# VH-VL binders against Ureidoglycolate lyase (DAL3): the designs that were tried, part 25

Target 1, 195 residues: Ureidoglycolate lyase (DAL3), of Saccharomyces cerevisiae (p32459)
Amino acid sequence: MVTVVAETLTKESFEEYGTIISPDEEISRMQNLEKGANQGTAIKLLQVSQVENKSTSKVPNWNLFRCFPQPHLNRVFTQGSNQAISHSIKVLEKHPCSTQTFVPMGRTSAEVAYLVVVAKEIGNKPDLSTLRAFTCLGNQAVTYGLGTWHAPMIVLGKEEHLDFSVLIYESLDPDRPEKDCVEEHYSDGDVCIII
Below, E stands for the ipSAE of ESMFold2; O stands for the ipSAE of OpenDDE; V2 stands for 0.75 times the mean of E and O plus 0.25 times the DockQ between their complexes.

## First folded at step 15 (VH-VL; framework fv_sotevtamab)

Design m6 (from k1 with heavy chain R100K, light chain S32E K60R; at its last look DockQ between E and O 0.07; V2 from the best seeds 0.00; counts 0 for: pae O 9.7 > 2, placed apart)
Fold by OpenDDE, look of step 15:
Structure m6 (fold): chain C 195 residues (1-195), chain A 121 residues (1-121), chain B 112 residues (1-112)
Amino acid sequence: as target 1 above (195 residues)
Amino acid sequence: QVQLVQSGAEVKKPGATVKISCKVSGYTFTDYYMHWVQQAPGKGLEWMGRINPEDGGTRYDPKFQGRVTITADTSTDTAYMELSSLRSEDTAVYYCARDKGYKYGYAFDIWGQGTLVTVSS
Amino acid sequence: DIVMTQSPDSLAVSLGERATINCKSSQSVLYEDNNENYLAWYQQKPGQPPKLLIYWASTRESGVPDRFSGSGSGTDFTLTISSLQAEDVAVYYCQQYWDTWTFGQGTKLEQL
């Protein structure tokens, strides 16, 4: 049995597993006022998250995920709080040949909107000793690195659902079904996240 | 005694589907992954896929992806391998094999006796 | 996919003599964090399923005679039979289980 406590998502804390798009964090670190975009009504930051693809046969696709919070997660969460809510992870997955970016839609930085669970690899399985969980704000996006083990998206909050725009490289060859997804399954209670 | 007992030999026509069973005894079925391996006559071993009998999670070799389905029946401690759209090249002995597991070395320590599948017109 | 290549394809050894089979992986199967090689050796006799001999590159499976030993690390591995017995005539396979599961093409060991 493995239990981890969720921590706050930051660029530094997630760097071993991928990259994040965190507007407030990025802007706060800006040293030089880059030239305003859109006639001074926007700030443009380049290359905030790395997208990778190892396959020449795959193309980038935007997918849409509407995710629903489970009953025990259908409540307000606050970063840094010890609410002692336990959530069991039943599956971890990886995409060896493509990064996967999840962009939440319709949420703000004031909301703890979703949970990210990641792990590194040992052999053909997730290394649960490297399991980490992150609470993510509504305006933060996550890009899982190549081969990063991660749980399917876990939505938090009292809202009915959270929509994600998802960028991933996929095969469009009808004769070659998408194979770039490996799953590892766990029994209930074997892998738990405290939120 | 730990053992895997597979179903008998099959003769199929091209395009047909074959389903082979592997019944386990002597250990807890759900505690170990079950693998399937193909061996054409006079050829080497090829991994096809595996299943976690506990939750039904599967992983397949890309070569067989789309044609192979591995299932497990925990009520009978039996794993199944179904191969569809059979070709002459699918003529082979198929083995089920127990995975030692993450803690015990991932290798295949227990094997079924093999099932010959002959695909001929 | 990690490709496993054995050498030789076949060899003949006299009884009591040493038999050596090599296996090379196209990628390293060594995990640096635990220093384990995700490599196994199997023996297969005619009409029988494979039998596990060695796992983690050098650990003998229970019941396997001491004359069998595995060595190597990273991409190069060796199965050694220190003194060939008549019952050792078989085909031997290496297998990596670092990334999926792939086997070498096999090595046929015969008696001279």
Scores: ipSAE 0.006, ipTM 0.543, lowest interface PAE 9.7, mean pLDDT 92
Fold by ESMFold2, look of step 15:
Structure m6 (fold): chain C 195 residues (1-195), chain A 121 residues (1-121), chain B 112 residues (1-112)
Amino acid sequence: as target 1 above (195 residues)
Amino acid sequence: QVQLVQSGAEVKKPGATVKISCKVSGYTFTDYYMHWVQQAPGKGLEWMGRINPEDGGTRYDPKFQGRVTITADTSTDTAYMELSSLRSEDTAVYYCARDKGYKYGYAFDIWGQGTLVTVSS
Amino acid sequence: DIVMTQSPDSLAVSLGERATINCKSSQSVLYEDNNENYLAWYQQKPGQPPKLLIYWASTRESGVPDRFSGSGSGTDFTLTISSLQAEDVAVYYCQQYWDTWTFGQGTKLEQL
């Protein structure tokens, strides 16, 4: 049995698992915030997240995920809240040949909108000793690094769904599903997140 | 005992169609892919295509695309390969073969006895 | 579109001697994530269907004698028969299964 307590997503906390797009963090760390883009109406930040491709495809896919909260997660979550809600993880997966970026759509920066669960790899399986979970705001995007094990997206909040635009390179070879995705399955209670 | 038993030899004219059966016994038909392989007289093996008997999904070598149809009948545990618009160069022995799946390699561990198709005018 | 090329096209080997058959793929069939080579070897005796000998480049199929071994990685592979027996007279094929399925042209092994 492994149990971890979810923590707030930050660039530093996630750096061993991938990269994130976190606008408020990026802006707060900039020394020069000149609105020099779009004829003086924007601040442009370059290369905020790392995308990698080791697949045979040279053109990425944009996929759309409409994700729904499970009943026990269909409630308000807030930063700094200690609700002690338990959630069991049934599967971790990885994408061996591509990073995968999830960009949420339709939630505000003040709203905790989803949960990310990740682990590093040992012996081609998730290393559960490195398992971590992060509550993510509606204005944060996540890029899972190559070989990063992760749970399917977990939606938090009162809304009926959360849409994600998803960027990934895929072979889409129906005969070799392991090229695009490898899964590890768990029984109820073996891997749990406290939110 | 695991067996793949194919239908008997056939003689066809150019432009005709042939349909070869491959009946499975000794294992669960829907658990494994079924492949078809062509071997012209005195020549090597050429992969033609495969079917997933569970859902009927197929994939073909582009060389045969449009002329080959692979099907499966799960009520009789039988796979079929139909080759249309036959040409003299289609004279060959045709094999069905079982794919072991990822855990045991995607290699072909069990083969049918082969079916000779002769195309002559 | 992976092309598999075997060498030699034929060879003759005395009983008890070592036989070596080579297979080269036009691109790598090694998947570095699982560290497996997507390659098999088959034996086909006259009048019979092919028989699987080796998969994952080096894993011997059940019931295949110890004298058969596979080696190599990436693009270059070898089937070795350490001590030829009379029943080993056959045509041998390599096969890649990294992208679709493709066979080599075959190598005819004869007894001297």
Scores: ipSAE 0.486, ipTM 0.791, lowest interface PAE 2.3, mean pLDDT 92
ESMFold2 (binder alone), look of step 15: mean pLDDT 93; pTM 0.955

## First folded at step 16 (VH-VL; framework fv_sotevtamab)

Design p1 (from m5 with light chain S32E; at its last fold request DockQ between E and O 0.82; V2 from the best seeds 0.78)
Fold by ESMFold2, fold request of step 17:
Structure p1 (fold): chain C 195 residues (1-195), chain A 121 residues (1-121), chain B 112 residues (1-112)
Amino acid sequence: as target 1 above (195 residues)
Amino acid sequence: QVQLVQSGAEVKKPGATVKISCKVSGYTFTDYYMHWVQQAPGKGLEWMGRINPEDGGTRYDPKFQGRVTITADTSTDTAYMELSSLRSEDTAVYYCARDRGYKYGYAFDIWGQGTLVTVSS
Amino acid sequence: DIVMTQSPDSLAVSLGERATINCKSSQSVLYEDNNKNYLAWYQQKPGQPPKLLIYWASTKESGVPDRFSGSGSGTDFTLTISSLQAEDVAVYYCQQYWDTWTFGQGTKLEQL
């Protein structure tokens, strides 16, 4: 049995598992907030997240995921953990040949909108001693690194759904599904997150 | 007690079509891929294509693309391979074979007895 | 496309002696993520369908005699019969299954 307490998503806290796009963090670290792009109406930040491709596909896919909260998660959450709600993880998956970027759409920066659960790898399985969970705001995106084990997206909040735009390179070999995705399954209670 | 039983030998003229059956018993037909393999007299094995009986999805080797059609009838647990526009070089023994998927290496663990197709004028 | 090339095309071996058949793929069939080589070996006797001997390059199929073994990785693979028996006279095929399925041209093994 492994239990971890959810924590706040930041660039630093997530760095072992991938990168994130976190606008308020990026802006808060700047000394000069000059609007130097779009004829003075934008601030442009370069290279905020990195994608990698080890597949044979040279063109990535943008997929659309409409994700729904489970009943016990269809409520308001505060950044980090309140230690009020337990959630069991039944599957972790990885994409061996590509990073995967999830960009949420339709939630504000004021909302805790989803939960990211990740682990590093040991022996081609999730290393549960490195399991971590992060509460994510509606204006934050995540890029899972190569070989990063992660749960399917977990929606938080009172809204009916949360849409994600998802960038990934896929081989799409129907005969060799392990080229794109590897799964590890857990029984109820084996892996739990306190939110 | 897995068995793959193929239909009998056939003699065809150039330009004709042949359809070979492969009836399965001893396992759940929809759980595993079915493959077809050609072996010309005195020659090696050539993969023709496969079907997933669960959803009917097929894939073919480019050598046979456009002339081969593989189908499955889940009501009779029978796979079929149809080869059209026959040529004399299509004279061969044709095998069906099962693959057990990832756990057992996608290799062909059981084969039908073979069906000789002779193409001559 | 992955081309499988066997050597020799034929060989003759005395009963009780070692037989060695090589198979080379034009591309690696090792998937480093799971550390498996997507390669199989088959035996085919005259008038019979092929019989699976080895999968994952080195794993023996159930019921295959202990004298058969597979080895190698990446692009170079070997089937070994440690002590030839009369019933081992056959044609042997390697097969890759990393990208679709492709057989080698076969190796005819004969008794001296």
Scores: ipSAE 0.623, ipTM 0.846, lowest interface PAE 1.7, mean pLDDT 92
Fold by OpenDDE, fold request of step 17:
Structure p1 (fold): chain C 195 residues (1-195), chain A 121 residues (1-121), chain B 112 residues (1-112)
Amino acid sequence: as target 1 above (195 residues)
Amino acid sequence: QVQLVQSGAEVKKPGATVKISCKVSGYTFTDYYMHWVQQAPGKGLEWMGRINPEDGGTRYDPKFQGRVTITADTSTDTAYMELSSLRSEDTAVYYCARDRGYKYGYAFDIWGQGTLVTVSS
Amino acid sequence: DIVMTQSPDSLAVSLGERATINCKSSQSVLYEDNNKNYLAWYQQKPGQPPKLLIYWASTKESGVPDRFSGSGSGTDFTLTISSLQAEDVAVYYCQQYWDTWTFGQGTKLEQL
């Protein structure tokens, strides 16, 4: 049995598993907040995250995920606080040949919107000793690195659903599903996240 | 015991259509892809196509694309291979073969006994 | 498509001697993520369907005698019969199943 407590997502805390786009963090690090883009109405930051492709596909897919919070997660969560809500992870997956980026749509930085559960690999399986969970804000995007083990998207909040734009390179070859996704399954209660 | 039993030999005229059956027993039909392989007399094995009996999805080798149709009847646990516009070059033994797939480690582990199709004028 | 080329096309080996069949793929059939080679070997005797001998390049199928072994990785593979038996006379095929499915042209193994 493995239990981890969810922590707040930050650029540095996630860098071992991938990259994030965290607007408030990025902006706060700027010395000059010049609105040099869009004719003086926007701040433009280049290359804030990296995408990698090792698949045979040369064009990424933009997929849409409409995610629904499970009943015990269909509630308001507060950043930096623990409400002692337990969530069991039943599957971890990885995409060996592509990064996967989740961009939440329609939420703000004031909202704890979704939960990210990740782990490194050992022996072609998730290394549960490296399991970490992050609460993510509505304005933060997450990119899982190549081969990073992660739980399917977990939505938090009182809203009915949360939509994600998802960028991923996929072969979509039904004959070789392991090129796109590998799964590891767990029994109920074996892997638990405290939120 | 797992086995694939194919229909009997066929003799056809050029331009005709042949349909071969492959009945499975001893395992869940929908859990494995079924492949068809052609072997001309004295020649090697050539992959023709496959079907996923679960959803009916097929994939064909471009060489046979347009002339071959692979189907599956889950009610009878039978796969079919239909080859149209037969030519003399289609004279061959045709095999159905079970693919273990990702779940069970791939490779064609079970083969039918083969069906000889002779195309002659 | 991945082209599989076997060598030799035919060989004759004395009973009790080693038989070696090579197979080359035009592209690597090694998947780096799982470090597995998507390659199989089949044996076909006259009038019979092919029989699976080896999969994942080196894993023996159940019931296959110990004298059979597969080796290699990437693009170069070898099927070895350590001590040829009379019942081993057959045509042998390599097959890749990394990108669709393709067979080698076959190697006819005869008794010398």
Scores: ipSAE 0.904, ipTM 0.951, lowest interface PAE 0.5, mean pLDDT 96
ESMFold2, look of step 16: ipSAE 0.609; ipTM 0.840
ESMFold2 (binder alone), look of step 16: mean pLDDT 92; pTM 0.946
OpenDDE, look of step 16: ipSAE 0.681; ipTM 0.853
ESMFold2, fold request of step 17: ipSAE 0.615, 0.499; ipTM 0.841, 0.803
ESMFold2 (binder alone), fold request of step 17: mean pLDDT 93, 92, 93; pTM 0.950, 0.938, 0.948
OpenDDE, fold request of step 17: ipSAE 0.897, 0.898; ipTM 0.948, 0.949

Design p2 (from m5 with heavy chain R100L, light chain K60R; at its last look DockQ between E and O 0.65; V2 from the best seeds 0.00; counts 0 for: pae E 2.1 > 2)
Fold by OpenDDE, look of step 16:
Structure p2 (fold): chain C 195 residues (1-195), chain A 121 residues (1-121), chain B 112 residues (1-112)
Amino acid sequence: as target 1 above (195 residues)
Amino acid sequence: QVQLVQSGAEVKKPGATVKISCKVSGYTFTDYYMHWVQQAPGKGLEWMGRINPEDGGTRYDPKFQGRVTITADTSTDTAYMELSSLRSEDTAVYYCARDLGYKYGYAFDIWGQGTLVTVSS
Amino acid sequence: DIVMTQSPDSLAVSLGERATINCKSSQSVLYSDNNKNYLAWYQQKPGQPPKLLIYWASTRESGVPDRFSGSGSGTDFTLTISSLQAEDVAVYYCQQYWDTWTFGQGTKLEQL
């Protein structure tokens, strides 16, 4: 049995597993705010996340995920608080040949919107000793690195659903599913996240 | 003990249709993909298509798409390959072959004895 | 489509000598995740169906003599018969199964 406590998503905390797009964090680190875009009506930050493609596909797919919070997660979560809510992870997946970026839609930084669960690899399986969980704000996007083990998206909050725009390179070979996704399954309670 | 036994040789006219059978024994028919391979006289091997006997799902090589139909009868453990609008170029030996699957590679470990189809006027 | 190209088209080798057949794929058939090459070798004798010799580029099928070996990775592969026997006279085919299934054009191996 593995249990981890969710922590706050930050650029530094996620570096081992991929990259994040965190607008407030990025902007707060800017030293010169005078450089604007769109004639001063925007701030442009370059290369905030890294996309990689090792598949045979030359064009990435933009997919749409509409995710629903499970009943025990269909409540308000506050950043930095520990409500001691347990959530069992039943599957971890990886994309060996592509990064995967999740961009939440229609949420703000005021809301803890979703949970990210990740792990490194050992022997072509998730290394549960490296398992980490992150609470993510509504205006934060996550890019899983190549081969990063992660749980399917877990939505938090009182809202009915959360939509994600998802960027990924896919072969979509029906006879070679391992090109795009590899899964590792767990029994209920084997892997638990405390939120 | 695992064996694929194909139907006998066929002689057809151009424009006709041929249907070849492949009878499976010694293993669970639905556990493996069944493939069909064409070999013209003195030529190499060409993959035609495959079927998943479990759900009937098929994939075809574009070269044969539209003329080839692969089916499976789970009640008789038999796979079929039907080729329509036959041409002289379709004169060949046709093989059924079992797929090893992901664990052992998607290679073909068991083959039928082959069926000669002759297309002539 | 991944094109498989064998070389040579034909070769003659004396009994007891080494035979080498090469196969090149137009694209890599190495999967980075499992580090396996989706490549097989077949032997076909006259009037017979092909016989599987090697899969995953270097794994010998059960019952295949030790004199047969497969090597290579990515796009370049080799089938080697360390000591040619009379019964080894046949046509040999490489096959990729990374993207659908495609065969090389074949290599005719004769006894010199």
Scores: ipSAE 0.715, ipTM 0.871, lowest interface PAE 0.8, mean pLDDT 94
Fold by ESMFold2, look of step 16:
Structure p2 (fold): chain C 195 residues (1-195), chain A 121 residues (1-121), chain B 112 residues (1-112)
Amino acid sequence: as target 1 above (195 residues)
Amino acid sequence: QVQLVQSGAEVKKPGATVKISCKVSGYTFTDYYMHWVQQAPGKGLEWMGRINPEDGGTRYDPKFQGRVTITADTSTDTAYMELSSLRSEDTAVYYCARDLGYKYGYAFDIWGQGTLVTVSS
Amino acid sequence: DIVMTQSPDSLAVSLGERATINCKSSQSVLYSDNNKNYLAWYQQKPGQPPKLLIYWASTRESGVPDRFSGSGSGTDFTLTISSLQAEDVAVYYCQQYWDTWTFGQGTKLEQL
């Protein structure tokens, strides 16, 4: 049995598993907040997240995920507070040949909108000793690094769904699904997150 | 007992079409891919294509693309291979074969007995 | 698109002697993530369909005698028959299944 308590998502806290797009953190680090883009109406930040491709495809897919909260997760969550809500993880997956970026749509920067669960690899399996979970705000996107084990997206909040735009390079070889995704399955209670 | 039983030998004229059946018994037809392989007399094996009987999805070797059609009838547990615009070099034995998937290799563990197609004027 | 080339095209081996058949792929068939080589070996006797001998490059199929073994990785593979028996006279094929399915041209094994 492995149990971890969810943490606040930040650029630093996630750095061993991938990168994130976190506008408030990025802006807070700037010395100069001049609106130098789009004829003075925007601040442009370059290369805020790392995308990598080791697949056979030269063109990424933009996929759409409509994700639904489990009943016990269909409630309000607060950053930095343990709500004492337990959630069992049934599967971890990895994408050996591409990073995968999830960009949420439809939640405000003030809402805790989803949960990200990640682990590093040992052998060809998740290293559960490195398992971590992060609560994510509605204005934060995550990019899982190459081969980072992660749970399918977990929605938090009162809304009935959360949509994500998802960027990933996929071979889409129907005969060799392991080129795009590898899964490890767990029994109820083996891997738990406290939110 | 797992068996793949093919239809009998055929003699065809150049330009004709042949359709060969492969009837499955002893396992769930929709659980595994079905492949078709050509072997001209005294020659090697040539993969022609495959079907996923569950959804009817097909994939063909470019050498045969445009002349081969592979289908599956889940009501009779039978796969079919149709080869059109027959030429003399299509004279061959044609095999159906089952693919076991990832766990046991994507290799072909069970083959039909073969169907001789002779293309002659 | 992966071309499989066998060598030799034909060989003759005395009973009880070792037979070695080589197979080379034009591209690697090793997937480093799962550490598997997507390669199989088949035996075909006259008038019969092929019979699967080895998959994942080195795993013997059920019922295949211990004298058959497969080795190699990436692009270069070998089928070895440690002590030839009369019933081993056949044509042998390698097959890749990393990207679609393709066979080598075959190797005819004869008794010397």
Scores: ipSAE 0.548, ipTM 0.812, lowest interface PAE 2.1, mean pLDDT 92
ESMFold2 (binder alone), look of step 16: mean pLDDT 94; pTM 0.957

